# VH-VL binders against q9umr5, part 356

Target 1, 268 residues: q9umr5
Amino acid sequence: SYKPVIVVHGLFDSSYSFRHLLEYINETHPGTVVTVLDLFDGRESLRPLWEQVQGFREAVVPIMAKAPQGVHLICYSQGGLVCRALLSVMDDHNVDSFISLSSPQMGQYGDTDYLKWLFPTSMRSNLYRICYSPWGQEFSICNYWHDPHHDDLYLNASSFLALINGERDHPNATVWRKNFLRVGHLVLIGGPDDGVITPWQSSFFGFYDANETVLEMEEQLVYLRDSFGLKTLLARGAIVRCPMAGISHTAWHSNRTLYETCIEPWLS

## First folded at step 17 (VH-VL)

Design xe90 (framework fv_acimtamig)
Fold by ESMFold2-Fast, scan of step 17:
Structure xe90 (fold): chain C 268 residues (1-268), chain A 123 residues (1-123), chain B 106 residues (1-106)
Amino acid sequence: as target 1 above (268 residues)
Amino acid sequence: QVQLVQSGAEVKKPGESLKVSCKASGYTFTSYYMHWVRQAPGQGLEWMGIINPSGDDTDYAQKFQGRVTMTRDTSTSTVYMELSSLRSEDTAVYYCARVGIPFSDYDWGFDYWGQGTLVTVSS
Amino acid sequence: SYVLTQPSSVSVAPGQTATISCGGHNIGSKDVHWYQQRPGQSPVLVIYEDSNRPSGIPERFSGSNSGNTATLTISGTQAMDEADYYCQVWDSRTYVFGGGTKLTVL
């Protein structure tokens, strides 16, 4: 029988967004128990990411307990960051494959229609004034806002991303690293035509330097210091990179070729 | 200036197929999901389905499953709704409508609507 | 399937308050959107998520949603408010519209 699959959605999403993904899984792995977590849907997806982590944690515990052979996580966009933190705070998770669908793992610095809708007068160049305030950190999108021109503010103000990436010290960092390293496979998916995740290489732990030149995962301080286990996972052969061109941000969960190439092989 | 401009009125015979277009302008076409809604003469609004302009992601109301198809052309910022095996009860004004929040297929209101396309199905 | 019920018609004198109801099982747990449709025109969103007004919609339009009934309220009703009004919710995998209410300002 196949391991159960748990799906975590992104910003302004619900379980409805994954109807095609569920069809694909049912076709290729019939009998798989797939649970799409319908928590923090729609506007509630703006709640602080630590609050979301707590809620999702409570929901996944009974699912993991019923599956002693392990479970798989498929986590989309912002949901990939929730899953990153979930794997770190859970002392007893039994996740085999963590499949990250176009998630801004090193942060977001994009001038997107999300910003235009949420903060009509804001641009990516000035959003740091809002996001790196105490008020701004009460919004999920600001929890992973990473302005490469104000890195000092990011490191001091980020209540979520800087902590889970080990970019700022935290008392639980050693335990979080140990917990995260229990994952069987870290499957990273993303691509240049996403149009939302900026830079798109953030889905592969790459990010902008101060000149907006993208540095890949192996050039990042968090990798070089092995702050939460990326270097260890890569040495173990546990990191899978699956880039695909031609896929926009809202199509990762509904593209059959993407599913067959990047997701299906990791659903044991 | 957001606008949704639909194709003109059509007269069809039972058993034929219909294809209505909706051309978007004034915003990033691929950022907003598009819905199709119809209204029979003197009747209320009826949801037909949703399309993601960024991909092949569609979903249709159960009543229309098997005879409706929604497609898009990003080069012209246009969505299409095709309805096959037309019946007299398919006589209606067909509307395209934009969801109110970018990148979301969730429970949001429709902030902009096309002008409507009247389709008459008669023998 | 989920069903929304609206009165078929409501009549008010100019300047009076019009109240249009939208009934549904546990509708208070859902987000309700309201549309105005004038004869020969496309629907216009007048209230979204129970009580919020889009830019350009007069402050005399307000909404509420509790228990089994959502309500659209139009204070100081004007002749230009004559239209059909539709409520709308999302239920699982589909949008559901109410049957519509014709508002007459006589």
Scores: ipSAE 0.785, ipTM 0.897, lowest interface PAE 1.2, mean pLDDT 93

Design xe91 (framework fv_acimtamig)
Fold by ESMFold2-Fast, scan of step 17:
Structure xe91 (fold): chain C 268 residues (1-268), chain A 123 residues (1-123), chain B 106 residues (1-106)
Amino acid sequence: as target 1 above (268 residues)
Amino acid sequence: QVQLVQSGAEVKKPGESLKVSCKASGYTFTSYYMHWVRQAPGQGLEWMGIINPSGDDTDYAQKFQGRVTMTRDTSTSTVYMELSSLRSEDTAVYYCARVGIPFSDYDWGFDYWGQGTLVTVSS
Amino acid sequence: SYVLTQPSSVSVAPGQTATISCGGHNIGEKDVHWYQQRPGQSPVLVIYEDSNRPSGIPERFSGSNSGNTATLTISGTQAMDEADYYCQVWDSRTYVFGGGTKLTVL
């Protein structure tokens, strides 16, 4: 019947954040085995993303092994980047639907309360001085900080996002692309009223150019070069875009209409 | 400066309903989850539930399920806690309290509290 | 149901160290938060996540958590520290508070 669902949370979250999502899944797809991974919860979500990828990888291996028909991933906010890397580093993943729930897939460049809480004296315009240092790259949020005015520093210093997006070379890039392309569906969800993910189009692989004009996925070098398979997936009909207005960042996992429209159809 | 200002004291009869307000200022209202906690006279603290001011989603302690409703109004930066079918044992000071971490309902502790609203329910 | 146990009262002389315990099964595996409540006032967070001190809380407040006991320590105790102290943890899908400890400085 229904494939198991694995849920990966975001910055400062835990499995508790998905209580409503689990209720929705139980109502529409009763009997679905849903595992919300309680790894890197709360403050631990600040640990480097590659460390998180390793831990989540160890947790998902036995779940995938028990489900020969495949699994679905629902990955929220920062968790969507963890799932991007999982799909690339795992030689034998059997993920059908990868549901990316308002995740900054091309990075983040916003003055949010996360930054004010973590770096009270910083603004988005000067955070590059912290994030693009070796010390800053020990924090998950800096691993996907993408300052469009210092793209040279981003490409050189980003230890995670620039590598996983194929924006900087890596010895494993060919294998990572091959692995990622095994995914059945890439379901991208996000919207203009999120209020945290900046620009919100980052959830759909759009991002700022040097003038802070948003360029959509099809205009990105990552897409045009097919660096990790986006162009191939789109040609295959495997990319689903599901934008929704009126949803704030902490509401993506607790809005019934969003669930019914964007998530439920992909939980076969 | 962060402030949470609650509505004034109430006197209620058994069977009536209560609605307490908590107005937030000094921070982005929609960035922080809000909890409600009560304290009976001379007793300890008791958790009632949580509300997301941004998404309007809630979760309530089992003891209060069916009697409590939490809502918010983003235009006034105010959260509300309604408690119906009041009993004498609902006499307490009711507090709103903010989660100490933005955009999270995680176990962080409550960094700012309202001044409390005394509700007396007579037999 | 998870239960947190605190002593009902603790007394110390001014300038001495006060120690308030919070007992719970495997509490060392949980994050413990501590609140101070002075008479007629709202609770104030004095320690979060076992041992971290919020901005504005004096250095003489510290916390620890291991095994089955979490501890709030107040060094150089002052008259202004007279208050009820509550420990708190998250268990399953609810917050659990200890019964509170009345600290008397005399």
Scores: ipSAE 0.825, ipTM 0.909, lowest interface PAE 1.1, mean pLDDT 94

Design xe92 (framework fv_acimtamig)
Fold by ESMFold2-Fast, scan of step 17:
Structure xe92 (fold): chain C 268 residues (1-268), chain A 123 residues (1-123), chain B 106 residues (1-106)
Amino acid sequence: as target 1 above (268 residues)
Amino acid sequence: QVQLVQSGAEVKKPGESLKVSCKASGYTFTSYYMHWVRQAPGQGLEWMGIINPSGDDTDYAQKFQGRVTMTRDTSTSTVYMELSSLRSEDTAVYYCARVGIPFSDYDWGFDYWGQGTLVTVSS
Amino acid sequence: SYVLTQPSSVSVAPGQTATISCGGHNIGYKDVHWYQQRPGQSPVLVIYEDSNRPSGIPERFSGSNSGNTATLTISGTQAMDEADYYCQVWDSRTYVFGGGTKLTVL
């Protein structure tokens, strides 16, 4: 009688990445219906995040409709941002636990091998020139690029992250906040050894200021203004923080100890 | 710049175990998944499995399940493939190969290959 | 169990276009990769995801994939292109290779 689980993958991933996670769930919660959404796999994960949100929305509607007691979401890396938007745009979601697995919730400012592969002549200090153009915003990675040295450009050009975080005004902001607040639990997972998500505290709604000093969630303007409901969720006791050291970016979905500590307790 | 250098040829007897190494250089070892592929003399390519160099995450082809183990050592940027209970049919050239995109175990193709390790299993 | 079918051999004259087929059920919905293997050497990726060339692979190599057949095309074929060619796809939880095609440039 466990609630169904829906899994949303990350950048350049597919449903295959979650084979170990499915094994762990089957061992601890036998009979759980787990659906790993096989959409926007591989290169398609570079499509604009709003396009991905629309596609994933169409896929989750029938699953949620068949589960009147609710569903759980496990959303990895970039997939956590897709799930953030799903919870805001869906007037009728019945998500109990939203488990965000090392997702850059406040954005990314990392000099990783992803950048070297995608933009060989770019580094994190100058990627803002590409990402904050209309052309750049057609790539998912640019939709959550958050350069702390060009915050004005981020606020004006971001077509996705600045809007869902309530950092820039949007006509639907009030409805998005109301919808997001229906979630039962927001389970945030991440850690210092991830090596990709930069700063790693972005997975916990922390981020760099202009001097690259990390400010935690409670110091963020979006939290203080309660722009999409973080302060309300925290006051309700609905936010769970589960940091773990020693886990690299591609190991969050395949580490048994991580699963038992941070995920298993929330799969009622 | 990118190189995958494998250990030398081996001669084994039936029932013994084999351990082949593949040392990576010229890129960030932990950023790219590694695969093992073998080729029997005069035959085609056969996939054996995948290893995540960052976390010991592995997956093996059904045919080799229970006999193959893949491991890694991040301090030496080396992956290992161990095959137990060897049979004469395991005579082959064994290759390590890198996935073509960082941090992904998705179907990107194998952009760099080791030089191969010839293993002969004979009584 | 997914199966990829390749012709065992293909022969072309120098300067002519060689085509190597890779047959599979609904292969057009999969990403197809192609490898070149010269005698005594390791495989080399020549085409990935149906039609993309890695850096260093000549423009005369191209690929296509639709319906039940993927095709590797080598225009202006040269003697140095003599090799075995393998197609590859991912199916569910395993990589599947075709049986290989020996290309002879006569």
Scores: ipSAE 0.794, ipTM 0.899, lowest interface PAE 1.3, mean pLDDT 93

Design xe93 (framework fv_acimtamig)
Fold by ESMFold2-Fast, scan of step 17:
Structure xe93 (fold): chain C 268 residues (1-268), chain A 123 residues (1-123), chain B 106 residues (1-106)
Amino acid sequence: as target 1 above (268 residues)
Amino acid sequence: QVQLVQSGAEVKKPGESLKVSCKASGYTFTSYYMHWVRQAPGQGLEWMGIINPSGDDTDYAQKFQGRVTMTRDTSTSTVYMELSSLRSEDTAVYYCARVGIPFSDYDWGFDYWGQGTLVTVSS
Amino acid sequence: SYVLTQPSSVSVAPGQTATISCGGHNIGRKDVHWYQQRPGQSPVLVIYEDSNRPSGIPERFSGSNSGNTATLTISGTQAMDEADYYCQVWDSRTYVFGGGTKLTVL
């Protein structure tokens, strides 16, 4: 009787990363059909996010079609941005709960081991030179790089995040907003001890200003302008915020207390 | 500069428990998953399991389920592998090994290995 | 239950090309990693994801993977290449190693 759950992974992940999450769901909601999408696994997770959105879209269409009562999405890290775009580009999605699990919804500006592994001589302060080039935009991580000290470059060069957030104009913006607003619940999860998502408040649509002071969602222009529907969703009572301390980036999908507190209540 | 340094050789009796340590240095300990692999004398490599140093996320090969426990101590950048109810067939060199991609749990080769810990189980 | 099959031994003369096979059902759909282990030493990753070399591994090491067979190729084989070689794949929920191939350079 439970709605099916679709899981979208993050950078360098695969379906194996969610084995504990699947065990928790099976324990609390036995009989739930859970599909963890094995697309863009490993190094392929570096492919441009719009390419990933197209591939995941093709995979979710038949699942949604077979579930007229609706589906739930659990989308981890970078996967949360894929799911944001899916909800906008699909005219007919039937998503009830969109559970965003520590995803950089307003972007990323941090010195992480991902960055050191991909661009060993780069620092967050100079990565804008690579990411805001046409070559850099062919990498998923650069699609959501949001340097608060070079906001003009971000707005002009971002091929994904600036568009999906309505920070730069796009011909499809009006229809994307209408599609996104069809979601039943937007469940935002994240916390200060993540250690990768920088600032961690990005998971809750907060982000740095030019002085690296974090401004929360309600102070963001995208919220104030209601560019893709956040203000409307909040007014409708459809946004859930579930911050939790003590959880590192790779532990969100394997922490039982997190699951019971932030995820389980939204799986109908 | 990446190093994995394991505890010294041990001699155990059947029925006892083994606990091997692997101390990591030269990188961010919590960013890379760690595996345990063993090798019986004159035999090949056998995977035992994986641990996420950032949490209690573990998974064990079916053969060792119920006998093996993997833990970590972030304050000392050390992972542990504990094997209970030892038999003579558990005589082996035990290795810890790091996954080569940060924050990834299985889909890349093991880029650094500990020096190995010889464990002899005999009466 | 997934099984990787390697020849137990391969012999080559110095300077010749050594080929070590790793057989598995539809192994071409998996990523194959290769390890070199000299006597009394820890394994060393020589090839990852079918054909990529880690930093420090000589260009004479190469790999391929298609159909039911993955192959490690060592061109211009040297005495220092004498070692046991293991292939490895991920299958569902476990890493599987081949039985190992002893390479003799004589």
Scores: ipSAE 0.791, ipTM 0.897, lowest interface PAE 1.3, mean pLDDT 93

Design xe94 (framework fv_acimtamig)
Fold by ESMFold2-Fast, scan of step 17:
Structure xe94 (fold): chain C 268 residues (1-268), chain A 123 residues (1-123), chain B 106 residues (1-106)
Amino acid sequence: as target 1 above (268 residues)
Amino acid sequence: QVQLVQSGAEVKKPGESLKVSCKASGYTFTSYYMHWVRQAPGQGLEWMGIINPSGDDTDYAQKFQGRVTMTRDTSTSTVYMELSSLRSEDTAVYYCARVGIPFSDYDWGFDYWGQGTLVTVSS
Amino acid sequence: SYVLTQPSSVSVAPGQTATISCGGHNIGTKDVHWYQQRPGQSPVLVIYEDSNRPSGIPERFSGSNSGNTATLTISGTQAMDEADYYCQVWDSRTYVFGGGTKLTVL
């Protein structure tokens, strides 16, 4: 019997976005109980990430409780950050594989059509004026906005990402690290042709320095300080990196080759 | 600025195939999902399916599965809808329509529509 | 399969308020979109997500949605509003349209 799979969607998404993923899982692992959480769908995906974390937490508790052998998480785009926080705030989670599907784990600094639609007069270079205000931090997209030219503002104003990454101190940091380290496998998926997640290496805990040169995970202070356990997980052999070219942002959950290569091997 | 321009009217015989094009301009083509909707003479609107211009993944209404194929060409910012094994009841105006929010296949209204392509199927 | 029910026709005098209903089981739990289709033209989105107006749509258009009925309201109805009106919802894996209501302004 396969472990249950819980799916957490991204910005402006719903369970419908995963129809192809569910078909793939059913073909390769028939009988798997897959729950795609229909919380914070559509426009509600803009609500603050800590609010989303609380809602998703309440939904996953009974699923995890009924699966003593463990569960798997597949978390897409913004949903990957929700799952990062879930694994930190839950002191009793039993997640085996956490599959992060093109999620901006170190943040986002991209001039995308999301920004053009939500903030029509903004460019990536000036969005920090909105996002790093108290008003801006009420929007999920601003919770992981990481302007490399205003890193001091990001560190002080980010109410979510800087805290879960241990980039700014928090009273719960020690317990969050302990909880996160309970995960069996951290499967990181992303690629250069995503077109939305910028830099794409953010999906692998890489990010821009002040010159917009990408520094990989092992060069990040977060990793070097082992702030929430990345260095410990890597030493344990629990981090899987699965980059794939040729996949755009809205195609990670509907590409069969991606599923077979990066997701299927981690669904026990 | 946003425009969806469809191919011209067609007359087809039963058993033939139809291929309608919809050329997008004035926005980033790959950022918005596209839908196809048809309307038989004097009848209401009927949803046919959705295509992701970026990933080329599709989903079709049950009624059209097995007969409809939706494709796209990113180099020309064009989506296509092909309907095979045509019958007289396929006589309709066929519309392409854009979802109102980027990167989402969710429950958004269709904010821009093509002008429609009249297809007449008769022997 | 989910079904949306609209009256076939509604008549109203110029300047009066027109009300077009869209009936569906628990439709109040869904987001309802409304389209206007003038004779010989493509549909135009006039209301999205129950009650929001797209840019360029006059303030006299409004919407509501509760229980088993969604409603499109056109206040101060003008001759240019004469058209067919369609409600639309998303149901699980498909878009469902109502049968359409012909609004006559006489």
Scores: ipSAE 0.805, ipTM 0.905, lowest interface PAE 1.2, mean pLDDT 93

Design xe95 (framework fv_acimtamig)
Fold by ESMFold2-Fast, scan of step 17:
Structure xe95 (fold): chain C 268 residues (1-268), chain A 123 residues (1-123), chain B 106 residues (1-106)
Amino acid sequence: as target 1 above (268 residues)
Amino acid sequence: QVQLVQSGAEVKKPGESLKVSCKASGYTFTSYYMHWVRQAPGQGLEWMGIINPSGDDTDYAQKFQGRVTMTRDTSTSTVYMELSSLRSEDTAVYYCARVGIPFSDYDWGFDYWGQGTLVTVSS
Amino acid sequence: SYVLTQPSSVSVAPGQTATISCGGHNIGDYDVHWYQQRPGQSPVLVIYEDSNRPSGIPERFSGSNSGNTATLTISGTQAMDEADYYCQVWDSRTYVFGGGTKLTVL
């Protein structure tokens, strides 16, 4: 019997976005109970990430309670950050595989059409003025905006990402690290042709330095300090990296080859 | 400015196939999902399906399953709708229409529409 | 399949308020969009997500959605508002349009 799968969507998404993913899971792991959470759909996905974490937490508790052998999480785009926080705030989660589909784990710094739609006159170079204000932090996309040219502002103003990554101190950091380390496998998926997640290596905990040179996970202070357990997980053999070229941002949940290569092996 | 320009009117016989094009300009083609909607004479609007211009991701209304195919060509910023095994009741104006929010196949309403392509199936 | 019902026609005198209904089971739980289609033209989005106006749509257009009925309201109706009006929802699987209402400004 297969462990249940919980799916958490991204910005402006709903359960409809995962119709192909569910088809693939049903073909390879028939009988799997898959729950795609219909919370914070569409425009509600703009609500602050801590609010979303609380709502998703309430929804996953009964699912995890019914599955003593454990559950798997598949979390897409912004949803991967929600899942990061869920694993940290839940003292009793029983997640085996946490599968992160092209999520900006170290943040976002890109001129995307999301940005043009939300803030038509803004560019990535000046969005820090909006995002690092109290008003801006009421929008989910600003909760993980990480301007490498204004890192001091990011560290002081980020109400979400800087805290869950342990880049800024928080009273609960030790407990969050302990809880996150309960995860069986951290499966990171992303690629150079995503076109939205910038830099794409953010999906693998890499990110820009002040010169926009990408430093990989092992060069990040959060890894070197083991702030929330990445170094410990890697040493345990629990981190899986599955990069794939040729896949655009909205295709991660609907590409059969990607599913077979990067997702299917981690659904027990 | 955003524009969706469709191919010209067509006259078809029953049993033939139809392929309508919709060329997009004025925005990033691969960032917005595209829908196809038709309108038969004296009838309302009828949703046919959706296509993700960034990939092969499509979904079709149950009524058109097995007869409709949606494709795209990113080099020309064009989406296509093919309808096979045409019947006289397929006589309609066919529209392409853009989802109002980038990178989302969710319910945002259709903010820009093509001018429509009249297809007459007779004889 | 989900069904939306609209009256076939509504007539109003110039300057009066036109009200067009869109009925559906628990439609208040859905986001309703409204389109205006003038003869020989493509549909134009006039209201999205129940009550929001796109840029360029006059403020005399408004919308509401509650229970089993969504409503498009046009205050101070003008001759140029004469058109067919369609409501639309996404029912979590497909996009559903109402049958359309012909608005005549007498």
Scores: ipSAE 0.769, ipTM 0.890, lowest interface PAE 1.4, mean pLDDT 93

Design xe96 (framework fv_acimtamig)
Fold by ESMFold2-Fast, scan of step 17:
Structure xe96 (fold): chain C 268 residues (1-268), chain A 123 residues (1-123), chain B 106 residues (1-106)
Amino acid sequence: as target 1 above (268 residues)
Amino acid sequence: QVQLVQSGAEVKKPGESLKVSCKASGYTFTSYYMHWVRQAPGQGLEWMGIINPSGDDTDYAQKFQGRVTMTRDTSTSTVYMELSSLRSEDTAVYYCARVGIPFSDYDWGFDYWGQGTLVTVSS
Amino acid sequence: SYVLTQPSSVSVAPGQTATISCGGHNIGDRDVHWYQQRPGQSPVLVIYEDSNRPSGIPERFSGSNSGNTATLTISGTQAMDEADYYCQVWDSRTYVFGGGTKLTVL
């Protein structure tokens, strides 16, 4: 019998986005109970991430309670940040594998069609004026906007990412770290051809410095200070890195080779 | 600025195959999902399927499953719809249509449509 | 399979308000999109997500959606509004169109 799998979608997504993923799981692990959470679909995915965390938390509690052997999370894109916060705020989660599927774990600094659609007159270089305002922080995409040229504004204004990464102090930081460390495996997936997540190494906790040079996870202050447990998890052998070239942002959940290589091994 | 330009009208015999093209311009081709919708003469609109121009993954309406194939060529910003084993009931105008939100296969409505390709199936 | 029901035709006098209904079980819980199709032309999106107008669509077009009925409303109807109108929703794994309503401006 396989552990149940809970799937959390990304920006402008719904459960429909995972139809191929569900087919792959059914083929390789028949009998697995897979729940794709149908919350904050489409335009509702723009709601503040803390609001989304609360809603997803309410949905996952009964699923985890019925699975004493544990559950697996597959969290795509923006959904990976929701799952990061879930693992920190839940003092009783029983997650074995947390599979982060091309999620901007250190933030986003990309000039994509999302930006053009949401803020037609903005560029990545000036979006900080909107995102780091109180109004901007009411949009999920601004909750993880991380402008490397205005890191001081990011640290002060980010109501979500800077807090869950321990980049800014929070009264609950110690408890959040303890809760997150209960995860069995942190499986990080991403790649250079994603085209949306910028830099793509954000999916592996790497990010731009002020010169837009990418520094990997082990060079980040978050890792070095062990702010929420990355260094501890790596020392335990609990972090899995699975980069794959040739996969675009909307293809991570529908590529069979990616599934077989990076996801399937962690669905015990 | 956004344009979807389809291939020209075709006349086919029952049992033959059809391949319609839709060339996109004026936006980032790989950022928007594309749909195919058909309309028989004097009838309503009928959804056939969706293709992800970036990942080349597809989903087809059950009625067309096994007969329809959707593909794309990113170098020419073109999507294709191939329908095999044609019947007289397949006589229709075939449209490509873009979903209204980038990177989403969700229910946003179709904001731009091709001009349509008339396909007549008769013997 | 989910079914959307539209009246086959609606007639109004110029300058009057036309209303076109789209019936579906709990359709108020879904996003409804509306398309206008003039003879020999491609469909044009006139309303998306129940009540929003795309750029370039006149303000006389509006939409609502609640319970089991979505409605497209055209105020101050003009001869140029003569067309077929289709409602559309998403149902699980498919896009469903209504049968279409022919609007005649007398």
Scores: ipSAE 0.795, ipTM 0.899, lowest interface PAE 1.3, mean pLDDT 93

